# VHH binders against Protein SUPPRESSOR OF NIM1 1 (SON1), part 6

Target 1, 370 residues: Protein SUPPRESSOR OF NIM1 1 (SON1), of Arabidopsis thaliana (Mouse-ear cress) (q8ll17)
Amino acid sequence: MALPWELEEDILSRLPPISLVRFRTVSKHWNSLFNDKTFINNHLSRSRPEFIILTNSKIYSVDIIDHNNIDPTIRLHEIPTYDIHSRGTDLNRTIINTCDEFLFYNYRYWDNMTALWNPWLRQVRWIEYANQEFCVFGLGYDNSRPEKVYKILGHLFCHGKVLRDQKVVIYECASDSLRFIDRPEDDDWPITETAKRSNVSLNGNLYWFGCSNYENDEYYIRIFDFSTEDFKPFCLLPCQMSHSTDELVLAVYKGDRFSLLKQCSVTREIGVWVTKERISNDNGNGGEGVEWLKLMTLSKPNLPKLFGTVSYFIYGKTLYMCNGDDETALACIYIVREDVCKKFQIGSGNINCRHCVYTPNLLSLPLFIG
Short names: E, the ipSAE of ESMFold2; O, the ipSAE of OpenDDE; V2, 0.75 times the mean of E and O plus 0.25 times the DockQ between their complexes.

## First folded at step 1 (VHH)

Design c1 (framework vhh_8k46_1)
Fold by ESMFold2-Fast, scan of step 1:
Structure c1 (fold): chain B 370 residues (1-370), chain A 123 residues (1-123)
Amino acid sequence: as target 1 above (370 residues)
Amino acid sequence: AVQLQASGGGFVQPGGSLRLSCAASGFTFSSYAMGWFRQAPGKEREFVSAISGSGGSTYYADSVKGRFTISRDNSKNTVYLQMNSLRAEDTATYYCAASPEELFEWLSEYDYWGQGTQVTVSS
C-alpha cells in the first residue's frame, strides 16, 4: 500500500519546486531529501524551462499545461515580489535575466543594487555597490576556483559621452572593489543595450552576439571570461543571415550547451541549431572545438514574424517562444512543432514587456565572500 | 508610472517637413534624457535622435543628420522632433522614450511607448 522509496523519490523529483517547498514543513524525511545534492540535481535535470514575464507592475511565470497533447494550454502564475522590492522604483527600471540557474534582477541606473534570486525557495541575495555611476551589464564568477568569486561586468556612466566612449569596469563582490578593464582594440563597443537584455550566462561566463561586419550581417558569439577578465571571440555561427532583418537568438540548451534560433524575415521559416557537445570550461577557452547540429526546421503559414526581444526554449520536439504579436505587438507565447502551432496572448494593454527563460530548481543561493 | 504621448504625425510628400511632439508625465522631466525611435512594419525599432536632460547634448542617427533637429522644453515637459527633407524611407511609426541616463542607446529600455505617431512619406 505504501509506495516504494525509489518510486516516491522519483515522483517527488518530477514535481514543481513550489509543491516541494510546501512538503519541507510536513516531513523531516522529505526536508532532508530536498536538501540532498543528488536529489536537487536530479530534480533540475527533469525540470522544464518556463518563461518569466516582467510587466511594469508584476512578474509572472508561464506554465505549459498538457505539453504532450495536440491542444496544449498555458497558465500564468504571479510571482510575489516581496523577496525583491522596488524601494520606491518602477519595474520599468528593471532588467531580468539568469545567472547560474538563478534569476538575475538588476535595477537600472540609480538604485546601486542588483539581486540573485530563487523565487521558488524565496531566497534573495542583494549586491550593493558604492559607485552611483556604475551601470550593470551582467553577473558572473571565476569558475577556475572551488569557491565562486562573483563579479559584475559593467561600465561607468560619463556625462556627454556616447556608450562606446564609456569605461568598462569589473565590480568584485568579495572585496567591494571596482577595477578598470582594458577594451578590445577595435571600434566596437563590447557592451550594447541589446546585449544587456539578451546575454547568456553559462559556467560563470557571459556570451552574446558580436558583429564583424554590419554591412554584410556577419555575426559571431562573443565571450567575457570572468576568470581572465577579458573579451574574446568564442565561436562562429552554424548559419548565415539571408536578410538584414532576419532574427538571431542565443540560448542555453539543457544547462550545458547552446542553442541558436534563426528566422528568415521573408518566409518566416525558423531553424534551430544546438551544440553537439557540452560547453565546458576547457572548450570555453577559445571555442575552436564547437560543432553545431541542426535540430529542427519549422515552416508554417501562421508562424509569427519575430522582432525585438525574443525568448525561447526547446523541450522534447517542441519549440516554445515568447515574443510580441506582429500585428498588435502584445506579448504572446507560441507553441510550435510539425503538427501544432498555437498562440496565447499573455498581456492586456501592455505592448512592451521583458521576459527571459528560467528553469525552476531547488538550488540554494551562493554566499558572496566579504 | 511613466507616460509618453507622441503626436504630430501624418501624410507628407517627399521633400516635405513635419514636427513631432512628445508630452511626458510621471517623472522629473529635466532629469531625464529623451529620445526618438522609429519602427517600420516588420523591422526592429531603430534609433533616430536623443537629447540630454539639460538640452546641452544632442545625438542623431547617420540617416537623419542634417535633416532632423531634436529639441526640448523642460517647462512644458515636451520633446520635439523637427523633420525636414523627408524621404520615403522615413515612413514609420515614431516613438518617444525617456531615460535617467544620458546615453542614447539606453533610451529604448522604457516599456511604455504608447502607440506612437505614424509618419507616411509618399507621393
Scores: ipSAE 0.000, ipTM 0.222, lowest interface PAE 13.8, mean pLDDT 74

Design c10 (framework vhh_6qgx_2)
Fold by ESMFold2-Fast, scan of step 1:
Structure c10 (fold): chain B 370 residues (1-370), chain A 123 residues (1-123)
Amino acid sequence: as target 1 above (370 residues)
Amino acid sequence: QVQLVESGGGLVQAGGSLRLSCAASGFTFSDYAMAWFRRAPGKEREFVAAISSSGGSTFYTDSVKGRFTISRDHAKNTVSLQMNSLRPEDTAVYYCAAEYDFLSLEPSAYDYWGQGTRVTVSA
């Protein structure tokens, strides 16, 4: 006998996207379910974050098996690159991150090429823009509207010339228009090199670390608000730097909050904080009232020394980190909590691994018409 | 022809100073991030210092922070490494490297390399 419909729907909402995509070809009933917004959102809420590892030749997703066990293991799944390699062939010049629940693919060299990608649905949307001098920083949308209006934040440069001041621009995808935006007073470089490598997308806006005083290492979280098209301080950090060489990493927590990781460069002790409440449109307009909770302190003798690009996520009481090995440049996955400290080297013969955190989902890419 | 040429290496006693220079030619210098790497006898190349294409951001490995200073001069197409309070452990061949859009602290991220300049620090 078949399961009651309510139980069938509940079971299906817990399956990986690849399994659900296969089921679409078998049943018209299930195909209708998989296009239902409530089902898609329920599936996303139950989906576990994973690492995406980008080598110079291949892309992998990292599946963590028996994560509650004292001896967890990992499994690598190769993601086919057919969708993205038609436009960009050199993965060493590729930035990979997430934006609006999608992978954000940005090929950087002489030609800039930008895409939103859902690898599980095998959907890609290349963002077309006429100006090749446009350096892309990130993608966002106007979250004050019911329908998402996508915009790209970036700046202009000319090959063979360096502009004195950073000319910040917005490219609006729907209207195929590029316009200048205001920058903060006396800020010639509002988008720093560090921010280009390490920024966070949440609720259609971009967030990164700003510095209010370089001499005493005073950092805060900065926002670019795509609804008002301006740069603002967002909120203060829950911690202070012990040394100028300490590592700070910002990430999304549970889809609607921030997490912050800080490593003391001397002791290698790691602290992790999360925001108590959801980050909302009200918080995006100043971040007033943002409260942090210290989630964990880790003082294991075999913790890695973090530097360069660091990706991490928290699931349950466990910290999962991805960082390059200091000597080999190979990506390593670290699984750390009170009773566990495991290191996994990703592949052999790979060099210059890039990585990000991605939550698999059934969301269809937006239509860029124009 | 793309070329990076290092100079300024030599023999110095512990506590001394040296200034390394790297002259770049054959590409638009201001579009490239520049870095210094070193290779000690019996070891692989390790990161020392990097400077962004604009010069607005600098990065150092922990063992040289506060002792070494990286700088660039767009008019002269040069990057320099000022090395103060040198230690015997700083003994290595120092390499200049260039990369468009500066991606990481890993040697594999850099497209162009110099031939190196030797630094020997005696006890």
Scores: ipSAE 0.000, ipTM 0.184, lowest interface PAE 15.2, mean pLDDT 74

Design c11 (framework vhh_3k1k_2)
Fold by ESMFold2-Fast, scan of step 1:
Structure c11 (fold): chain B 370 residues (1-370), chain A 121 residues (1-121)
Amino acid sequence: as target 1 above (370 residues)
Amino acid sequence: QVQLVESGGALVQPGGSLRLSCAASGFTFSSYWMRWYRQAPGKEREWVAGISGSGDSTSYEDSVKGRFTISRDDARNTVYLQMNSLKPEDTAVYYCATDELIFGDYPFDYWGQGTQVTVSS
């Protein structure tokens, strides 16, 4: 009837978090296992990224079925919003991204709160900031301390306007303190209008594309360091823009490296690069000596024209992308490799569809003031 | 920085026509898709029409094909929606959007409140 403990643990570490959560009521032994740091880390290392799709009324995770098959397919799994509805948030005015392996749930317009969310464990942690009309750019933490000190980067709204010629705002969660910091010297703070604006969270810091020369389309990766609370250049890109309309997308690769996707707007050819080594907080000059490796080149006549917000991940030499259809703007999942180019439309009426990449996990939410 | 301001909404009789305008600022207008969406009371916001940055490609939701026409004037940074043969079912608040605002929802730069179109009996 019973399996050996070692075999049982090995099997469980390969199951999706939603399946594991269902098994918590089976025994205290299994519940104890799911709280073990070694098991949690082993499970995370085996977990495949998923797309999270946010519509005006519902949130879905996208499961890829038969990913090694020539005819893979998708299945949408609705994520219940019971945990976040306790605070009365509107989905049509909400953005979703990730921070520290958790979903980062934020209200689109003026609001005085945001959330870190693990939907599989049904854990939500609201971060409430003082009575300020605060527009969030992103969440990070001070990674130089043993205990993570979470901070929110953004602008304060004055007269219903973003603070154009004023200081950026940092809200420190544990101390419930708000500070103004100097705006970057660049006029297109915090990112350029021509670069894709999706910021990436890694090791508690935020990364995105900066532009050093708009006339020559020269881009680089910039960082906001939550430990020192400053903006700085991080590293150069492994590629050059062929046309000003080329698409560039930054993502996290294998939890500790960067991935960069570039699509030529004319040919639709896609190149993907990854950083050769782990991105470390101990880089002497913060990214000096970052080396890139070209992982793949995809040249297919039926590749989509990428635009707007693009989410993607790489798994088993396959490129998975979430983007709007270039004619209808309806959200689509694309599965691309040498022998496959499949497109799946995510329903009719996916208007204002927002999406991100999320790796399901068993990590408990951090404790902070609020 | 990025702003979209919709205008032209009005009360019209069934079978009537109306032209909506959307004035854009703060981004390279000619490089981006422009789209119209609408939201009726108690309904989700739905896509209506789209036009490419070059103006060479247009697309429409099935219920408006043949009745609505999207166009753009890059010199004025404006996108238009010409609505003909209006039906009561077209009653909604109409919004315009770009690629950056649809999928990446950057709250620092979006200020559009929409424009109300009412088609009554």
Scores: ipSAE 0.000, ipTM 0.218, lowest interface PAE 14.1, mean pLDDT 73

Design c12 (framework vhh_8k46_1; at its last look DockQ between E and O 0.04; V2 from the best seeds 0.00; counts 0 for: pae E 8.3 > 2, placed apart)
Fold by ESMFold2, look of step 2:
Structure c12 (fold): chain B 370 residues (1-370), chain A 124 residues (1-124)
Amino acid sequence: as target 1 above (370 residues)
Amino acid sequence: AVQLQASGGGFVQPGGSLRLSCAASGLTFSDYAMGWFRQAPGKEREFVSAITWSGGSTYYADSVKGRFTISRDNSKNTVYLQMNSLRAEDTATYYCAADTSFELWDYPEEYDYWGQGTQVTVSS
């Protein structure tokens, strides 16, 4: 059956967020619909991830135009930055990442603040803290309850960057208070600057790669569980490292699972694995319960050698990657599938580029409650 | 454990030259971008130069551009800083640093591993 309301709702759920924002002014009915949680979640489930690229003082979303039998192209859309500049912070020094479906701006510790941002709704949630020495690693929440209690994992700044002297700190967003938690016994400091840029947020927790001790290297996925406030192993990798120079990248798949990308540094062959089941809101249960499925293998003569920070997502049968160029450090977008391997360079000159994967959406930013 | 051993510092007259070396161990050197930073007494640590994993790109602070040259030899796990036309203002402890990213390469907070430093003194 084709009911007008249900058909209208289905069609609208397939439109880009910018179109829906414009349509709010056309109809009170549509404006109300676009605030409905069911509609918002359906829209999100149909949305393709995009790259967000921060060049010098500007932020772009990358509109990838990849239609059947048409050579792929890209179009950059500048995102206005006045929302996140209103406090006089220096955008040039931020690290961009995500928490759930929101952009997370990790300003440098001397700026004394960080922010969540949904640019499509023009919403910013500022998080300001009194301690000038507090360095933010990432945002999460206690996911053992239906209402989210937000916390920030971080450390105190140690002048001279001596990791052994750093203390692990939890910031309680609702109460604006800091407290120490036990440092892990491990020799390997788990919240490095590299991990700050590469960690993945899912279901209120943060995930990134870890190794066993140096002499017995075994790569695994690590979790910081914001409900128990502990560092734990989460699961083993579904693949073996052929060379220490192989590239290994963790990402969220379809909003509720993980994907893992590995590139052989010699052949440049790329393998992608995904978790078979969604990652539940249970805090990590060890590696025995996580099954991986090999989703694709890509072997193309002009695949780039991946370096440093890599962002990627899978949509359909296509791998989309953002990675820096070894010669210029400028961001490059790669579109790879069986019949395509295409490269686009973003920007020019000697500028710093940061990037992440973000799915544009209509979700309102959370309020911090205690 | 990762070790960065900076060396080659010393006393030099203005207009002279020095070559700094930073030997790395306990890591796969070709996976790391490298940077040089310096800190004069009573001042903040400041960026000097950086180089990508393969050496395909190099970056310099304005104060040293044209006088300093960064290079690397991945077969020797070593990054170098050739310092020519030295000035009194170049007097500092010089630190090498390593990181797996090439974002924010001119910010010391982005580097995970640091050497102990080598002193360069330029006096007339």
Scores: ipSAE 0.012, ipTM 0.463, lowest interface PAE 8.3, mean pLDDT 79
Fold by OpenDDE, look of step 2:
Structure c12 (fold): chain B 370 residues (1-370), chain A 124 residues (1-124)
Amino acid sequence: as target 1 above (370 residues)
Amino acid sequence: AVQLQASGGGFVQPGGSLRLSCAASGLTFSDYAMGWFRQAPGKEREFVSAITWSGGSTYYADSVKGRFTISRDNSKNTVYLQMNSLRAEDTATYYCAADTSFELWDYPEEYDYWGQGTQVTVSS
């Protein structure tokens, strides 16, 4: 080899997964390296988030190019793995999200299927449940064990009952079993469709907004812990709603923290907060222990309205967002920072899309999911 | 415009059978769960039966369980209600309805579209 091994590894750790996958066939040594946990983790730490966009016809990965330049742009790649998309064409019944390093795909009602997915490794694990009345809210895992034990949180159809009477159900992937779990009486279950599409997965747990007082528009972050199978408050928000119509969006920040967007419904100004510390299970105790930092305020004239399902990530001092256009509903990527405000329309003609933030990686799916 | 056209109603003796049909137009039929409701004179409209988009699941009011069967043919954009062992208390105007969300299929307010009623009279 012409280069020292350490240098070679360093170079390889900076390449996209798609390239590395190709290199697996070139050298047994490389193949071994790409299966090494240390290398994989190092590679992940160096990777940048991307947008995954599901359209009616194609799946795209959107990468940001020249993100440090005054004129950043985007690169659109078609994801070659089409087997997931072929399972359902109605995006209104489709959810795409993440469970840590993996994509989570769900098609509701018809096939009622869920998949864990690494598109770069072309790995898909399907989860099929026999009960067609099971509605998926989110995927997580028991994080109290060394091994990840995946579970799906959801509910059964209410059969004409009030929403609060819906039965909460856990699907255990390993045992292929459904079971009822308890729900606290003060919990505002069931979760809205918006929450189903906008919940956040971190360290195997699910996070989404709760409301403690609808009259005062008091919101907080709540958690479902898959290890204890409990619903509980997690933390307070760093901001108050200025208006009842203000928008809030929660996301993972740098892989182990939270970010929060608040958009004023009047001015469209976006406040950006991030948690100061890594989110852990120990931080979720009655809203205590989580501190927020205001990272920036964005006041650009052409900011999108954060209505509906918004995907975003923060890299450096730049906010990257995927959302529908206010007028056309077409998927758009926004790049916003103090000195930059750019809008990129994705595709032509496809109004309906689903999207999420995903960090490309070399982590293999578990051999057995369910 | 969306239209739901119900048919098949009529007069029948107790213990008899009827088959209702509802033909849909102006919408993507497979995108909608379908339901049947009925309203007797002086009574509120009540849920009878519902079927999911692909027909994978069916639901019935307790009063009609075991007697009525809902089905659909998406190729014909039609939902059916087979009514057996009819009783006097089944006398009502029957309505077909379409629902996109289908979370609370017993609630008429959740349905997006309604057809014209077809009268079913069960009498000796």
Scores: ipSAE 0.022, ipTM 0.441, lowest interface PAE 4.6, mean pLDDT 87
Fold by ESMFold2-Fast, scan of step 1:
Structure c12 (fold): chain B 370 residues (1-370), chain A 124 residues (1-124)
Amino acid sequence: as target 1 above (370 residues)
Amino acid sequence: AVQLQASGGGFVQPGGSLRLSCAASGLTFSDYAMGWFRQAPGKEREFVSAITWSGGSTYYADSVKGRFTISRDNSKNTVYLQMNSLRAEDTATYYCAADTSFELWDYPEEYDYWGQGTQVTVSS
């Protein structure tokens, strides 16, 4: 019995990208389907998040096995790096994050360059800039235009000065030019190295934590808007710091919302909040009226002490975290819910291990035709 | 608001010792990993040593390993670099730096805050 085409599409949209790439050679129908925008978007909406781990020599995706079982485990899958190694790239000098559902690969050693990368489709777009002093903060695009034109936010590194005395710049690769950007009214340096490693990309803009009062630990979410090329406060946090040493981590939730994780530094209790509504890319709406919901509270004796760069995602009713262990210098995956608290060493003894959350997808890079 | 103040440099003969100090203000010191970097005229800043926020792990450049010792006192918001068996090649301006991530402890461009340098000159 032949399957209806609608049922065929539903089944195929739930398969991993590796399987789908192999099937493109099977028929003209399937190859056409995998290039259909509706199918690609439906597949993305059903795709499971995973951790991407960069070591000094290899890149891995972390597969979570038996995630609904009381004894879940992990499997590391090596991602081929020939797409990004073709230019002599050293993985030790990289920051990995995401922009527009693509991996954002930032390299700075011998040559300054960044890349947008879809490892499953083996598509890479290199963005090169000649200035060896240009330090990349993040990648974004003007979301007010129908065609995504990418820009890089960063600064020019200056030796012997406090970072706040340096100049913020935008790099536009088409014009091969740097433009200076005005800093916000506060005297704070908005693009710190901490923010460089923890900023979140959503709808072409970058988001991270700003501080409005250091005495009272009053934090907010800050935006850099690539359409207006300025820094703005975006929204308030749903929680207050219990101690100045508490950990705060921002992430994307379900592709269109924010998630916020807070850990009490004393008790190690974790709270997780999510935004109630989709984050709008409408400049008139911004962060005005953002409402948060507390999704979970986790209080277990064996919770890790979070520090530095923390990657996490929520899938079902489970919190997944990736964090380096300072004592052991090992990157670890934590799987936490009411009945489970598991810790997995992901095999690297190198503290230069970098990580991010990535959702595998069939999206083609928009910068291949200009 | 954040200030890192390096001190303790000076002139010393080969084989001599110096202790550098870096006093931090305007930050929660115990949340920051600390690094020491040096720069000779006309050269890039190079890594010397780093210490985690707890002091539980320390790291050294191969050229200084066994001669230099990094330590910190979180109650005094200060990081120290004890330099023994100094060589002419150690002549440089020494900078302290603070970082919250500690993933790339040997890369100067990854540090959030930098102090003003203290000059160390090793000559006979």
Scores: ipSAE 0.000, ipTM 0.400, lowest interface PAE 10.2, mean pLDDT 77
ESMFold2 (binder alone), look of step 2: mean pLDDT 82; pTM 0.826

Design c2 (framework vhh_brivekimig_d4)
Fold by ESMFold2-Fast, scan of step 1:
Structure c2 (fold): chain B 370 residues (1-370), chain A 123 residues (1-123)
Amino acid sequence: as target 1 above (370 residues)
Amino acid sequence: EVQLVESGGGVVQPGGSLRLSCAASGFTFSDYAMSWVRQAPGKGPEWVSSISWSGGSTLYADSVKGRFTISRDNSKNTLYLQMNSLRPEDTALYYCAKDSDLWEFLTGYFDYSSQGTLVTVSS
């Protein structure tokens, strides 16, 4: 018995990438389907986010098992590191984030090599900078072109100088060219050390928190636009800081929107907002008319005190967070909804772990050369 | 067991040249970025230069840029440092390090398992 094409395609688009890889050899029809742009995009739109945990020696994917009428639990999958480890980069010195639906791997010290990585397809694309002391901030692309023109935003490492005194540069991947970028005089410093680890990639641009008034804790979302190669304000936040020590975390929601998490440092109450509509690529004017919707307020007595690097995503009215335990600083997964607040410790002995949110997908890595 | 053996140091006059070598064993040399670090008598460790796994990217401390050249021969599992226009302030014990050990070296927590190679620049 054959299923109608639309129903077969719908069912297959809901399966994890690891399952789909196993099916590629079954038939020419399925192999063609798994390479189809529409199928790949439909699968991505239905794929549940997961946490990637980077320790000093291993990388893990956190599979969260959260079913109706069953207590949520987690399963750790070790991701083989031979795709990235064999390149002479030490996990102890790496920054891990996401860019353009791929894992973004960056060597922390001197940032002399970077990679985009799809761990489920086991594809990696390395970028190596000839004679450059290049510190990478993030990857983006020129979204004004039909083909994606990838560029890396960063600075040149200057020994004995603080981060704010280093020169901002763009590296264009296809042409292997480095250019200096003018810094506007009204920008105190467009790139902070916190933003370097916590920037958000959306539609080829990078976004992070800027501060318009430190005395009054007034924050906004800042953009680097890879089409115009400039820094500018993007939009206002839906909330105000109650205390200077409150936590703010920006994330991507449903692949085309922003999510904002704020925790009050005194009460530990968490608010989560999402943008009502898709973020438009209006080359720096796209933030005009951005409307936010408050998705949830969580006032549980056993909420963690968030600190440092915080990763989170929302799925099915549940908030999932990765952060250190406030007593032990060990990495923990928190699952929070109406009457549930569960904590899962990821490991022991490694109190300094790095993490990000990654959505498993079937996308092939871009070409950086030609 | 990872082993790094430095050689090529000696006594030279200011303006002279030396070529240091580091013979690596116990790991796949071509898969790792490598660095040179130095420690002058009575001072903390100082990073000198780094080279990527392929040799395509190199980094230098401002104090040595334009005078020193880092290179590698992956077929021989050997790292090199060509030192030109040597100055009295270049006098130090020179160590090679696999990049995973570089942070520990620079923070003073590195176990100097090798003796390094001594470079003395004196008149």
Scores: ipSAE 0.000, ipTM 0.153, lowest interface PAE 16.5, mean pLDDT 73

